# VH-VL binders against Calcium homeostasis endoplasmic reticulum protein (CHERP), part 3

Target 1, 141 residues: Calcium homeostasis endoplasmic reticulum protein (CHERP), of Homo sapiens (Human) (q8iwx8r149to289)
Amino acid sequence: ETQLDMNEFDNLLQPIIDTCTKDAISAGKNWMFSNAKSPPHCELMAGHLRNRITADGAHFELRLHLIYLINDVLHHCQRKQARELLAALQKVVVPIYCTSFLAVEEDKQQKIARLLQLWEKNGYFDDSIIQQLQSPALGLG

## First folded at step 7 (VH-VL)

Design q30 (from q3 with heavy chain Y54D; framework fv_patecibart)
Fold by ESMFold2-Fast, scan of step 7:
Order: structure tokens, then C-alpha cells, then sequence
Structure q30 (fold): chain C 141 residues (1-141), chain A 122 residues (1-122), chain B 107 residues (1-107)
């Protein structure tokens, strides 16, 4: 059984949701890397982010700001060759991105779509994942 | 396509203030992780970072020069402005503005302006 | 501030030979090192970001490696258009700093 302090994680996520400062994102990112002890640990953190972002009633800023955290984590994973955390995030990015994109009108969709452009530019995901992100309705089903 | 271009005076007298404008296209300074840096290069010497401004309006300056430098942005005009006070002949250099990206900070400079040579002499 | 020392300052190399340029940081900077190419009278161009990631459109003969304090830029087979000064840049901590440059000339 793999355990992580999800209350501690949520305490770090709340400032990101509320204000989304560089310091808040950095603190959340650092906590994730400190707790990336095994593939199941990474999958718990990635799954928790998916659950928070795809929850019914999650507001736009919560979704957007936590995806900004994910973007920072992806960047750091690729750089550090943190393969387990990257793999865990690759497993959840489709429901995270597609749910967030489809939940909002065109003006807000453009803010989310800018993240996909960055992910494509930086090569975080293989072609199969990119294709699913480019077709959000098909990616969810 | 990302493009940046520096503009401003090419000749400055000692003690005067230098104001340089970077006009850009192909990105927005409101985009997450995006910033603009000012970097200079004295003739025949290495590159020196001077100042940075980003999507979050976070302003950074080289510590030894911070009292002389001001960086501002006008997102509606796609411009970043650097002001440097009390110019000295040692400040003679080619001045570049550059697009930066650094998710979680740790910026790299992927696109640069052509540079503008500023000569400081009497 | 973090000081970056490049080696060598200068090298003259025959076409098709392998070129290696090193950059040493005065303290550990992880992999927050980036490499730029500057041809005479031109602006710098990004080659490698985060020690080993090739920038878009950069020829495959350029590669980067290293972590911590010691970093290397490699040109596997030097072409005539590669004559330039190469700079490393660290973004680990403020102030951001550059190496002194390595000039590569064709024999």
C-alpha cells in the first residue's frame, strides 16, 4: 500500500488555486518531487490532481491554475529525467485537459489551448496523447 | 513567428539616461511562462544579463545595476522598455532584447532581437 | 553570483572533426544551462536548452550533456557554417550569468 499526506498536498494546492504565484507553484512542485518516491506515489499525486481538476463544480480558475502547476512539473520532469512522475502525468493529462477545455466557452478555451501549444513545442507527450488533446471530445470517449 | 526589434538612441553622452524600446510580435507577455530580457554585449566581450520582465509582471534586475535600471511593459503595444540612468563610457555595448520562456522560472532565451549598438562618449 | 568558466577560449578545427566545449559552474546548477551560437556581427541563437534539449531547427550534429557543475556542448562533425563564438548561460539562480565564450574557427 502506498500512502501520501493528501491533506498536506491540498494545503499547498490552495494558494495555487487562489493566487497562482510563482512561489505557490514552486512550493507545490517541490512537494511533488520530494514525494515522487515510486511509481505508485507518482500515480497517487497525478490522480489527485486529476480528481481535483475534473470534479463536478470545479471552477475555471481552479482548473487553469492546477494545469499551470502540471505544466511546471512536466517541464521539471523532462529536465530531471523524472520518468515515473512524467509517466504518471501522461496517464492523466487527457481527462484533465479535455474536461477543462470542454467545460468552458471559447474565450476561456483559448487560455487552455495555449498550454497545449507549449506542451507541443516542448515535446512533453507522444503523438497519440497530442492527438487526443487536439480533439478533446474524442479524447474523453 | 516570434520577432523582436530594439529601438532607441545610438549615441549617448556620459551622465545621460538611456531609454530603449523592444517591440515584438508572435507572442503575448500575458502568456504563462513568457518574459522579455535585456542583455548587452560590450564590443569584443561576453554577454551580460541586465533585466527581465514576465507574464506575471515580475521585474528582475542585475543586482550591481539595479539602482540604474527600470524595466516596464505595455502589453497592448507589444513593447518592453528599459531605462538606464547615469550612462558611462563603460556602458558602450550592443543591447539586445530577447524572448524568454521558463516554466517555474529558470529562463532560456530562444529568440533575440537584432541588437542596437549604443555608444557612450562625449 | 554563479561564475561560468568555458574551456577552451579558442580553437581552430578542421572541417568534419568533432568539437567539444566545456562550461564549468562555480556551484551546482542542476541542468539549468543553455547554449548559444553567435556568428560575427550577428545576434545569438539558442542551440541547446536545459543541458541536453535541442532547440527547434538546430542541426542534429549539436548536442549537450552534463549536470551539476560540468557541462559540454558537442559538435559531432564541424561544418563551415559552425564558425562562431559559443556561450553557456545558467538560469538556476539570479543573477543569470553567461560564460566568457569559446571561439571556434575553421582551419
Amino acid sequence: as target 1 above (141 residues)
Amino acid sequence: QVTLKESGPTLVKPTQTLTLTCTFSGFSLSDYGVGVAWIRQPPGKALEWLAHIDWDDDKRYYPALKNRLTITKDTSKNQVVLTMTNMDPVDTATYYCAHSYGSGSYEYFDYWGQGTLVTVSS
Amino acid sequence: EIVLTQSPDFQSVTPKEKVTITCRASQSIGDYIHWYQQKPDQYPKLLIKYASQSFSGVPSRFSGSGSGTDFTLTINSLEAEDAATYYCHQSDSLPWTFGQGTKVEIK
Scores: ipSAE 0.017, ipTM 0.608, lowest interface PAE 5.5, mean pLDDT 89

Design q31 (from q3 with heavy chain S100I; framework fv_patecibart)
Fold by ESMFold2-Fast, scan of step 7:
Structure q31 (fold): chain C 141 residues (1-141), chain A 122 residues (1-122), chain B 107 residues (1-107)
Amino acid sequence: as target 1 above (141 residues)
Amino acid sequence: QVTLKESGPTLVKPTQTLTLTCTFSGFSLSDYGVGVAWIRQPPGKALEWLAHIYWDDDKRYYPALKNRLTITKDTSKNQVVLTMTNMDPVDTATYYCAHIYGSGSYEYFDYWGQGTLVTVSS
Amino acid sequence: EIVLTQSPDFQSVTPKEKVTITCRASQSIGDYIHWYQQKPDQYPKLLIKYASQSFSGVPSRFSGSGSGTDFTLTINSLEAEDAATYYCHQSDSLPWTFGQGTKVEIK
């Protein structure tokens, strides 16, 4: 049975959105791993992040800071071989990254692009996903 | 390319305050997940972690020295500064600054400065 | 604080011989151990991160293994350029700590 306390999740996401401290990101990441009980649970959490980040009118800091959370989760997934949560995030990363990149001007795009460079270096995604992230307008079509 | 370089006095008298500056290139402390640490090594002895600072201004200090240490950053200048009060001859060491790979909860030192020898003597 | 104890303290080794350096933690640290090489009069360089992952540009003769409390750095065929002091470092818990070092010299 696939049930998660999304109000509890949002309570942890709000400090990340507002201040983006290391402690806030760690708390959000730890909550996600404690609730990564099955593929449907992982997909609910990944889908919730996608919905928050790609929402019309979401401000830049919200998008950027939640992508920072995703980056920390991806790193932990690779180190701990948490395949189910990694797979759920792989399914949503293209709309998350491409929507965020296309919504802002060049200076802000550079901050987002630095995350892509890190993801490429660390091998978080296969070549097909990387190609979509490298061409945001084509990937989002 | 990531580079770091330490600067400051090479000779300090007992009871004085030491100020060391780490100047770096190839990354910014405004970049998510990055940090800079200070590590020292007395002549012929092991490495000792002293302090570090992260992009979000989170600061951590070695507990036995925390009352003597202050770490700060100037993101616009690409600098991290360590201040150590009440210097003693036992604080004679080579002082290094190092880049912290900041993605995730736990970190390692991937790139180091060349080090600066600080001698504490009257 | 977590104490890291390395063994041996010193090893004099013939070229092409296998070198094994052990690092023992006073409590379990998972895989949060990293290895550094410090050649005479030089700064330390990262070799292995998270017990077993090679850092960029590090020769394949270097490998790491272990989990929990017992960790090993192996040089499978020692070369002259490998004369150095090797340090383990744990990042599991603050304060971060280093081992006392293992000095490897060429015979």
Scores: ipSAE 0.205, ipTM 0.730, lowest interface PAE 4.0, mean pLDDT 89

Design q34 (from q3 with heavy chain G102D; framework fv_patecibart)
Fold by ESMFold2-Fast, scan of step 7:
Structure q34 (fold): chain C 141 residues (1-141), chain A 122 residues (1-122), chain B 107 residues (1-107)
Amino acid sequence: as target 1 above (141 residues)
Amino acid sequence: QVTLKESGPTLVKPTQTLTLTCTFSGFSLSDYGVGVAWIRQPPGKALEWLAHIYWDDDKRYYPALKNRLTITKDTSKNQVVLTMTNMDPVDTATYYCAHSYDSGSYEYFDYWGQGTLVTVSS
Amino acid sequence: EIVLTQSPDFQSVTPKEKVTITCRASQSIGDYIHWYQQKPDQYPKLLIKYASQSFSGVPSRFSGSGSGTDFTLTINSLEAEDAATYYCHQSDSLPWTFGQGTKVEIK
C-alpha cells in the first residue's frame, strides 16, 4: 500500500512558502528524495505539489516558491538519474506552470517565465511539454 | 551576456577597513538560484573563497574570516559590496567577484570579474 | 573543511601531447567538483562543471572524469594557448574550497 506522511511533507513545505530560503528548499528536496521509493510514491508527492499549487485559493508566493522547490528537485533528478521522480514531475508540470502563469499579471509572469528558460536550458522536458509550457492557455486545454 | 567588475581602493594600510564593490550586468540577484561570490588570490598562490550572497539574501562566509567580513547587495543597482576589517599585509591579493548559479543549489563560478589587486602596506 | 590536493604541481608538456591533472578530496564529494583555467595575469575561467560537464564554448580537448574522492581533468592534445594554471573547486560542502593549482607549461 502506497503511503507517505503528508503532514510531515506539509511541515517542510510551510517554511518554503513563508520564506523560501535555500535551506528550506534543500530540506524539502531531501525529504522528497528520501521518500522516492517507487513510482506510486513519486506520483503521490508530485500530485500533492500539483494540488497545492493549482488550488483556487493559492496565493502567488505559495505557487512561486513551491515551483522553486520543483526546479531544485528536477535538477537533482537529472544529475542522479532519478527517473521515477522525474517522470512523476513531468506528468504534472504543465498544469502547475500554466495555472500559475495565467493566474497573475505580467510582472509576476516574468518571474515564472524565468523558470521556463532554465528548464529549456537544462533539458528537463521533451519538446511536446516545452511547447505546452510556452503556450499556457493551450497547455491547459 | 554576464559581466562583473570589481572597484575599490588599490592600496590599504594595516588595520584599515577594505570596501570593494562588484557591479554586474546580464543577470539579477533576485533571480532564483543566482548568487555572487567574493574570491581572492594572493600573488602566486591559490584561489580562496571568502563570501557568498544569494538571491534570497542568504549570506555565507569563510569561517576563519567571518568576524572580519560583511557582504551586502543592492539588487536595484546590480551591486554586491564586500567589507573586510583590520587589514593585514597577508591580505594582499587580487580580489574577484564571480557569478554563481545552479538550479540544484550547488555552485560553480561560471563568470568572473577581471579582479582588482589590493596591496596592504604601511 | 574539505581539502583538495592536486597532482602534479607542475607539468612541462610538448605540444599535441596528452595532459592529465588529478584532484583528490579529503572526503567523498560525489560529483561536486569543477575545474578552472587561469592564464598568467588573467581571471579564472570555468572549463568543466560537475566532474564531467563541459562549460559553454570550452574546446572539446578538455574533459573531466571521476566521482567520490578522485577526479581527473584531461587535455587530450595540448595547444600553446593552454599554458595556464588549473584549479579544482568543490561545492559539496561549505566552506567552498579550491585545490592548490597545477601549472601547465609548453616545452
Scores: ipSAE 0.021, ipTM 0.621, lowest interface PAE 4.5, mean pLDDT 88

Design q35 (from q3 with heavy chain S103T; framework fv_patecibart)
Fold by ESMFold2-Fast, scan of step 7:
Structure q35 (fold): chain C 141 residues (1-141), chain A 122 residues (1-122), chain B 107 residues (1-107)
Amino acid sequence: as target 1 above (141 residues)
Amino acid sequence: QVTLKESGPTLVKPTQTLTLTCTFSGFSLSDYGVGVAWIRQPPGKALEWLAHIYWDDDKRYYPALKNRLTITKDTSKNQVVLTMTNMDPVDTATYYCAHSYGTGSYEYFDYWGQGTLVTVSS
Amino acid sequence: EIVLTQSPDFQSVTPKEKVTITCRASQSIGDYIHWYQQKPDQYPKLLIKYASQSFSGVPSRFSGSGSGTDFTLTINSLEAEDAATYYCHQSDSLPWTFGQGTKVEIK
């Protein structure tokens, strides 16, 4: 069975949610790479982030700050050729981004949309995923 | 379109404090991963990084100069201010501010101000 | 701190010739190296980020390569407008550092 210490992961995510410092994001990112041992391990971490971000009770700061973590992880994956973790995140980014975008008013949507601009510029996703991210309502259904 | 411009005194006396302002447009210092750096270049010499401020108000300073440097931001005015105490003739340089993207480990400086020459002499 | 050493310090090159500039780091920095062009009396401009990725709007004749400690900036066919000083910059660890610069002049 593929298992990860999700309580340890959540303990690292909490400071990101609360304060979103560079050090907190770096600690979370480093933990994810240390635990990216196989595709199932990567899918567990990506799935956990999806579950936290898309939960009905998730507030905006939680969603935004964890997407900031994902952005740092995507950058590191591309630069360090961590292909399995990148692939796992590619599978969950549409529900993460689209749910977060649609849950908030226009001013907050702009903060999330800035991340999409960076993802497009850096080439993290194929055209199919980008099209879904550009049309959030269609991307979810 | 990203633009940055440095302003401040062009002449400073030894032992005085230098204050430089970077005014920018085309981005916000509240945007995730965005930072502004101060980089100087003495005449005919290499580039030297001095200080950095980030979207989350995290601040980084060149270790040998950290006791002389303070960097602050006013996000509403689109300004970053650098102060450097106890100026010496060896601090004569062109001072640049630059836009960065990164989180403390992968910054590159993609847009730069025109630079302002600061001469330190009595 | 990480020291970046560029070679050569100066190069005078005939138009259309290939130019290579090297940057050596005192310790491994992965691919966290960036290259800048500075023309006389102008501010630096980003050419290449992360060792090999071209910045938007930069002519295709500029390319970068390398990883670890040894990096190269290549201009595959020098144009008159390329007369400048070129600097490498590492963003692997603080403090950020620059190489001493390589001046490229047209013959």
Scores: ipSAE 0.054, ipTM 0.630, lowest interface PAE 4.1, mean pLDDT 89

Design q36 (from q3 with heavy chain S103A; framework fv_patecibart)
Fold by ESMFold2-Fast, scan of step 7:
Order: C-alpha cells, then structure tokens, then sequence
Structure q36 (fold): chain C 141 residues (1-141), chain A 122 residues (1-122), chain B 107 residues (1-107)
C-alpha cells in the first residue's frame, strides 16, 4: 500500500506555515514518521514537501517553515536510523534549498543559510550535496 | 564564541520578587532551534529546570512553579529576564542561564553562564 | 514528570580505572538523554548529547550508550581532572528533568 492521505498531511503543514511553533513542527514530524512505512511512502512525503516548497508563488514563510520541518525530520532520522526517510529527503534537498535561497533577497537568504550551517555541523549530507547547497545556482543545473 | 552571564541581586528577603537578567552574545534568539533556559541549583543539591524561552516566542515553565515564574526576552539587548515572585528560603540557589539547541523539539544545554548565587533570608 | 535515577550516588575511583554511571528513566524516553559534568564551584558542561553523541572538545575517554529507560555514561580511563559530579538530563517530555547526580572522586 503506497497511498498516503496528502490532505491530512497538508492539514498538519498549514499550522507550520502559519505560525511555525515547536508543537506544530513536532506534530508534522511525528505524522511523517508514523507514515514512513516503506521507501515509496517516504518518497511520496519528501516529493510532496519539494512540490510545496519549490512551487511558483510559494511565499518565503512557507518555504522557510517547511525547511524547518525538514531539519527536524533529518535530525530525528539520523538519531533513529530511519534510513529510508533520510534517503528520500537527501534526494530532494538540493532543489528545496537552492530554489528557496535564490527566490529571496540577502536578508532572507541569511535565515536559509543558517540551516545549511546546521546541516554541515550535524553531517546530514555527503560532500557532493553540500557543494551543491553552497552554490545554489549551480545546484539547480 | 557563545557567552552568557547572569546578573541580579544576591540577597532577597522572604516574600520579595526576584528579577534575574541573562545577557548573551554569539547567537540570536531568533535563530531556528535556539532557546534560553533558566536552571537553578540549591547548595549541595541537583540541577532543577525552571523556565525556557524559544526562537518562536514559545515559553515553558516548571509546572509546580508556573504561577511564580515569568520569562521574557529583549531582542535589542540580547537579554532574557526571569522573574520569580514570593521568594522563600528554600529558593536559595545558584541560578544559571543556558543556551539550548534542539532541532525544534528536544533540547540540550551546550553553553552555560557562570551562575549567580541568590540567598533568601531575613 | 519523568524521574531520572542515577547510580551510584558516589564513587571513589583509582586513576586510570573505568568508571560507569547509570541513569534510569521512569518511562521510555528514546535517546533524549544528555550528560553534564560539574566540577566543584563551576558551572555544568555538556559532555554527551542524545545518549551517545560527543559534544565538541570532549575527550574521547567519555562515551554514552543506551536507549529507552536505561542509559550509561562511561569514562574509559579516569584522569585526575575528571573528579566532578555528573548529571543526566532528559529532553523527551516537559518538564525537563535532571538526575540527582553522581559524585566521582579520585581514590
């Protein structure tokens, strides 16, 4: 069974987009882990986040707050050895980060760049991904 | 380099309100995942968490002390302030402020202030 | 609230010997346990985060292990500078709580 309730997922993402509280991020993260049942399930969730964040007309707060959710999920994946969800997110992080970084002015870019510093510090990605994140225009092709 | 330093009165009389200020540098309390906590330690006893303030303006308090505690921040001054009402001799302790980082849910205290001893006596 | 019970309360150890400190949680807390070192008249310093991850600059003789309810801090070969009280701290559920502490003295 590769079906996920994406409307339920979006209902959890909306409070993150609107307010980005610790509790909202925790609820979204917990839903993702409860539904990380196979690689296709993980890829559906990661792909949905990529689609929402890279959409034409996505606002800065939507992009930033959902990347905060991704950061929480990456941290938990590393701690809990949730390798399938981590692998799915590793496949989409470059378009997510690079699109978000290039869509905004320098002040907002600094908020996004702080996440890259955390990801480097915590070792979530290999050197090839980090190099793409450090050069956002080249990372998109 | 991250630094934190506590300041406030070292002597408080019973029933008075304690106000402590934590002044910090090397981070912003607007950075994702960042928080500042107040933790106390009575002489010769264990550490006790009191209150927390987070990057998203969320505030959390130790339940048994919640009605006595208020935590606030002043972003322009890089300060976090704790107030504790109705002080009692049992509240005599070294009070620490500490930087916390968690990936949005779970915190460890990686940098601490030097602590300030507050004695409550008549 | 989650109660953390450390064992032993006090330990006097010969230099170069292995020290083991345990922390038991009253309910399962996953890996959300952190260990601190507090030397006499000093502030606590983070040693280990998330049960097993060493904090920057911490000597390799310190290691942590465990999950669920039972956690261990190990000092592989005790040095004189390691005389301190060690505390575990859980960040699984509010309120955050600390163990009662384990005092390690040099014999």
Amino acid sequence: as target 1 above (141 residues)
Amino acid sequence: QVTLKESGPTLVKPTQTLTLTCTFSGFSLSDYGVGVAWIRQPPGKALEWLAHIYWDDDKRYYPALKNRLTITKDTSKNQVVLTMTNMDPVDTATYYCAHSYGAGSYEYFDYWGQGTLVTVSS
Amino acid sequence: EIVLTQSPDFQSVTPKEKVTITCRASQSIGDYIHWYQQKPDQYPKLLIKYASQSFSGVPSRFSGSGSGTDFTLTINSLEAEDAATYYCHQSDSLPWTFGQGTKVEIK
Scores: ipSAE 0.177, ipTM 0.703, lowest interface PAE 3.2, mean pLDDT 89

Design q37 (from q3 with heavy chain S103Y; framework fv_patecibart)
Fold by ESMFold2-Fast, scan of step 7:
Structure q37 (fold): chain C 141 residues (1-141), chain A 122 residues (1-122), chain B 107 residues (1-107)
Amino acid sequence: as target 1 above (141 residues)
Amino acid sequence: QVTLKESGPTLVKPTQTLTLTCTFSGFSLSDYGVGVAWIRQPPGKALEWLAHIYWDDDKRYYPALKNRLTITKDTSKNQVVLTMTNMDPVDTATYYCAHSYGYGSYEYFDYWGQGTLVTVSS
Amino acid sequence: EIVLTQSPDFQSVTPKEKVTITCRASQSIGDYIHWYQQKPDQYPKLLIKYASQSFSGVPSRFSGSGSGTDFTLTINSLEAEDAATYYCHQSDSLPWTFGQGTKVEIK
């Protein structure tokens, strides 16, 4: 059965949550690619990010910074042809984005919406996913 | 269509602060995924990345120099400003600004300014 | 930080000959390698992005290839205007880094 060291993953995520340096994001990205050994492995990592970001107690900076990690991973997936990791992230992006967007006021929503603009331009997601991201309340229902 | 041009002093004394301005046209720093970087090249040496600013006002600095560097933008003026404190003769270099696209995993530098030589001497 | 090492440092080549320049990364960087040409007293110009994609307006004699840690820039038939220093650049992780450069001159 598929297993990953989630405690090790969380140790890499903590510097991203706390300070969000590009080095921390790069370290998290590299760990995810090193562990993207099969579709179930990719789904475990994507599911863990979804769980952390959509938790009721998650603060804005945690959500935003981990979405920055996801953005970095999405870009790298497309270039490296890492299809399994991209597919796993496509399955969780709607609850991640919509929960984060709806949890905050307009000025913070603008920061998140800029990432959606980039995702649209780069073609990371199908039109059906993009429509759900553009209508966050419907995306969660 | 994309153009960038550096401006600022060409001679700086040791310990002084350097301020360089990049003025650009053909794109906006409000366009999603767009960034502007500062890159320098000491005479006869390799290129060295210094700092980056993005459409969302995200800022990144070369770690060893981060306490000396400040990058800001004025989107309405199409300008990016780099400030570097406590200049030393080893900072003598041609300073370039360059256009980039992407966030997280940033992309190539497709358009560059002509560069400005900054000499640091007494 | 990721260190990029270019080989050779210098080569003098007869016109029309094939030139190959190698860039080796200290760790795997996927295809996040880009190549620039810098002629004397000029700013760098992008030639190849993402290991193998030619930038607009770049002559077809320039091509790039590579995987993981080893990347190559090839000039299939050297022209006089190609005398320049060539740099590789990685955008896999911060800080962005450049190779030390390879100077190509005409015999």
Scores: ipSAE 0.017, ipTM 0.569, lowest interface PAE 6.1, mean pLDDT 88

Design q38 (from q3 with heavy chain Y106W; framework fv_patecibart)
Fold by ESMFold2-Fast, scan of step 7:
Structure q38 (fold): chain C 141 residues (1-141), chain A 122 residues (1-122), chain B 107 residues (1-107)
Amino acid sequence: as target 1 above (141 residues)
Amino acid sequence: QVTLKESGPTLVKPTQTLTLTCTFSGFSLSDYGVGVAWIRQPPGKALEWLAHIYWDDDKRYYPALKNRLTITKDTSKNQVVLTMTNMDPVDTATYYCAHSYGSGSWEYFDYWGQGTLVTVSS
Amino acid sequence: EIVLTQSPDFQSVTPKEKVTITCRASQSIGDYIHWYQQKPDQYPKLLIKYASQSFSGVPSRFSGSGSGTDFTLTINSLEAEDAATYYCHQSDSLPWTFGQGTKVEIK
């Protein structure tokens, strides 16, 4: 069984949720990369982020700020050629994005949609995933 | 459309303080991943990065000039202000503000203001 | 700080010829190099980011390559409107630094 210290991970996520500073995101991102030791390790981290973001009662700022962390990790994965972590995030991005988008009104949806524009521009996902992100209701069904 | 424009005095005497304002449109400096930098270019010379401010109010300065530089933002006015103390003739340059965006890598400058020439002379 | 050295400082080139500009970093910077074009009396414009990625609207005759310490900007077939000074910029570590520039003139 692959194991990670999820309490340590949550301790790094809390400052991101609360304040979302560049340094907080950098610390969370660095922890994820230092723990990206195998595909199961990557899947545990990606799954934990999915669980936190899609949880019943998660507030918008928690969802948005953790998606900002994911965005930074995606960018770093592409430049470092971190294939396993990118693949793990590709498996969870649809429920993360679509749940967050559908849970809020238009003004807040625009903040999330700006990330989709960046993901399209930078080529983080294949066309199949992008199409699901562009149609959030279909992505969840 | 992203646009930036610099404003401030064009003539400054040695020892005085320079204050420049960058007014922008087409983005918000409260948006994640966005930053604004100040970069200068002495006549006929290379570009020099001076200072950077980010959406989370993080500030970075060129180390040799950090004691002379202050960068601030007013997100409600879409403005970034640079203050540089103790001006010297060698500080004569065109001063630019520039937009940066990179999802945590605020590293390249994709849109620039037209620049404002500041001459330092007695 | 990381020093960027460009070569050549200046070249005068016949239209339609290939132009090659190099940028050498004093230490390894991965692919965190970006290229700008500055035409006379104008502000700089981004051409290439992360060594090889073209910025939106940049003509296909411009390309970038390299990694580590040695980087190249290529203009495959020089046009009259390409007369400009070209600068490299590293974003591997603070402080951000620029090369000294390469001036390209039409013969």
Scores: ipSAE 0.074, ipTM 0.636, lowest interface PAE 3.7, mean pLDDT 89

Design q39 (from q3 with heavy chain Y106F; framework fv_patecibart)
Fold by ESMFold2-Fast, scan of step 7:
Structure q39 (fold): chain C 141 residues (1-141), chain A 122 residues (1-122), chain B 107 residues (1-107)
Amino acid sequence: as target 1 above (141 residues)
Amino acid sequence: QVTLKESGPTLVKPTQTLTLTCTFSGFSLSDYGVGVAWIRQPPGKALEWLAHIYWDDDKRYYPALKNRLTITKDTSKNQVVLTMTNMDPVDTATYYCAHSYGSGSFEYFDYWGQGTLVTVSS
Amino acid sequence: EIVLTQSPDFQSVTPKEKVTITCRASQSIGDYIHWYQQKPDQYPKLLIKYASQSFSGVPSRFSGSGSGTDFTLTINSLEAEDAATYYCHQSDSLPWTFGQGTKVEIK
């Protein structure tokens, strides 16, 4: 059935939020791939990340570090041809990126914008999504 | 343009400590996914990975040499420093620093320094 | 540690001929193999990343293929400037390791 242990997921996300080490990101990524059993499972994981990142009370480091996890997952989706997880992330990346970008000052926006440059270079998203990411205020309209 | 350059002594006596500095430009070692590695090549032999430091200050060392190696970074100076203790003639090699990029981990070495030959002899 | 074995160790080739270099891993490494070119007295330069992706500025005559344990680097039509030692490198697991190298010389 289409359910996942979200408490287990959050336990893996917390070290990423707190320290954002390579090992923490790898553990979170591996958990997501192990649980990418169907499109609904992928959508549950992607939706959970969107909910955590776009929450009104989310601080910058939480948003940034979980977007780093998403970047790592996107890369692996392309390498492993994991189309279902990639499709689920494509559905949530606009609110994730645009909310995070607009919530902070220019100094912090530069860190987030570097990820967009990488996503453009690697071709993770179609032109429609890229255009929305390039214009964050319009993307959230 | 990404550039890296190694500096340090070119002659070291047995039992001494070697300290090499990698000075770079065109990237920040606080950028997600970025790392800097030290790789050596003894004359006429293959490349050997020694140590790696990542954007999140994670450090990795070749297991057989771990007790002799220390890698550190100074992000404000755009420098990475490798220290290797108890040098031996078999450590004679050209030492390179290299930029790496990976999605949350090390993956490939896209830009290299010119290398510095370190000779260990009495 | 993962051992990478290259074949051949040495090849002397006439200009315009096709060169194939192989790299075999002691265990499966997916597509986490990268290829470097090193000319005499120079630093290594990245040619191919992730088994088959050309690095920026690399001539189209260089290509890579393979997955799992067996990988190949191909130079479709050898030019004089391609005389070099070629190394494979795996980034699947620590410690990172390189092959022993394949030296390509012009006849």
Scores: ipSAE 0.084, ipTM 0.653, lowest interface PAE 3.8, mean pLDDT 89

Design q4 (from p10b with heavy chain Y101W; framework fv_patecibart)
Fold by ESMFold2-Fast, scan of step 7:
Structure q4 (fold): chain C 141 residues (1-141), chain A 122 residues (1-122), chain B 107 residues (1-107)
Amino acid sequence: as target 1 above (141 residues)
Amino acid sequence: QVTLKESGPTLVKPTQTLTLTCTFSGFSLSDYGVGVAWIRQPPGKALEWLAHIYWDDDKRYYPALKNRLTITKDTSKNQVVLTMTNMDPVDTATYYCARSWGSGSYEYFDYWGQGTLVTVSS
Amino acid sequence: EIVLTQSPDFQSVTPKEKVTITCRASQSIGYDIHWYQQKPDQYPKLLIKYASQSFSGVPSRFSGSGSGTDFTLTINSLEAEDAATYYCHQSDSLPWTFGQGTKVEIK
């Protein structure tokens, strides 16, 4: 039975949402890697992040800071060849990025677009996903 | 283009305080994952990391020198300042500032300033 | 603190030869090793990050490998412009440390 303590996860996410410190992001990332026990576990964590970020009531800083956590996790996945967690995040990055991008005005969109530039440079996603991220409206439909 | 440049005195007397300024362009120190470090190199010797400041104002110092070092930033001027107290001839070195960029956890130094030689003598 | 030991300290190499520089960490550091090139009287430039990832604009003759405690920087075919001192740097744990450097000269 695939099960994770989502209350524990949310307790780690809250400091990231509120202050987004280096240590808070590191703690969240480390928790995710400690709990990346199987593909279903990774999908639960990735799905939880998607749900928090794409919620109708999510404010910009919540979305941005949790995407920063995702960026940190993607970087670590590539270095450690953590394929299951990377694959789980690849399945949710399009709705996460596109919803966040389309929800805000141009100045805030630039902060989010900076992450896409890094993801392209570091090769985290295949061409199909990159094309969807480059066209946010098409990525959601 | 990312650029960094060090400025400050080139000659310091023993016991004095050294203040170095790093002025940068092409990035903001409020950007996620960005930091600026100070690294020194005594003549003919290896590189030595001294201090680091990050986008979230987190500060890290080399433990053996922590009581002598202060790192601060001025967001309006795109500057990072290093202060080192009680200078000694052994502190004679070229001082570099360098940008770190990573995922927020681990750092490499992708762009460096030209360096400034600081000589400590009477 | 983590001590990084480079080998060799010095190497004089004919053009087009392969150069191998090793960096050994006193403790396991995963992939958190980075390599820099420093030419005489110049500032260091990043070559390789996270053991094996090439930095933008770095010639393909430079490559990195290794994990844990043993890391290698390879210059596949040495060019005249590669005369420099090479440093490894670990970012696994504070304080961050550098190796002592390896000086590469052209014969």
Scores: ipSAE 0.209, ipTM 0.729, lowest interface PAE 3.4, mean pLDDT 89

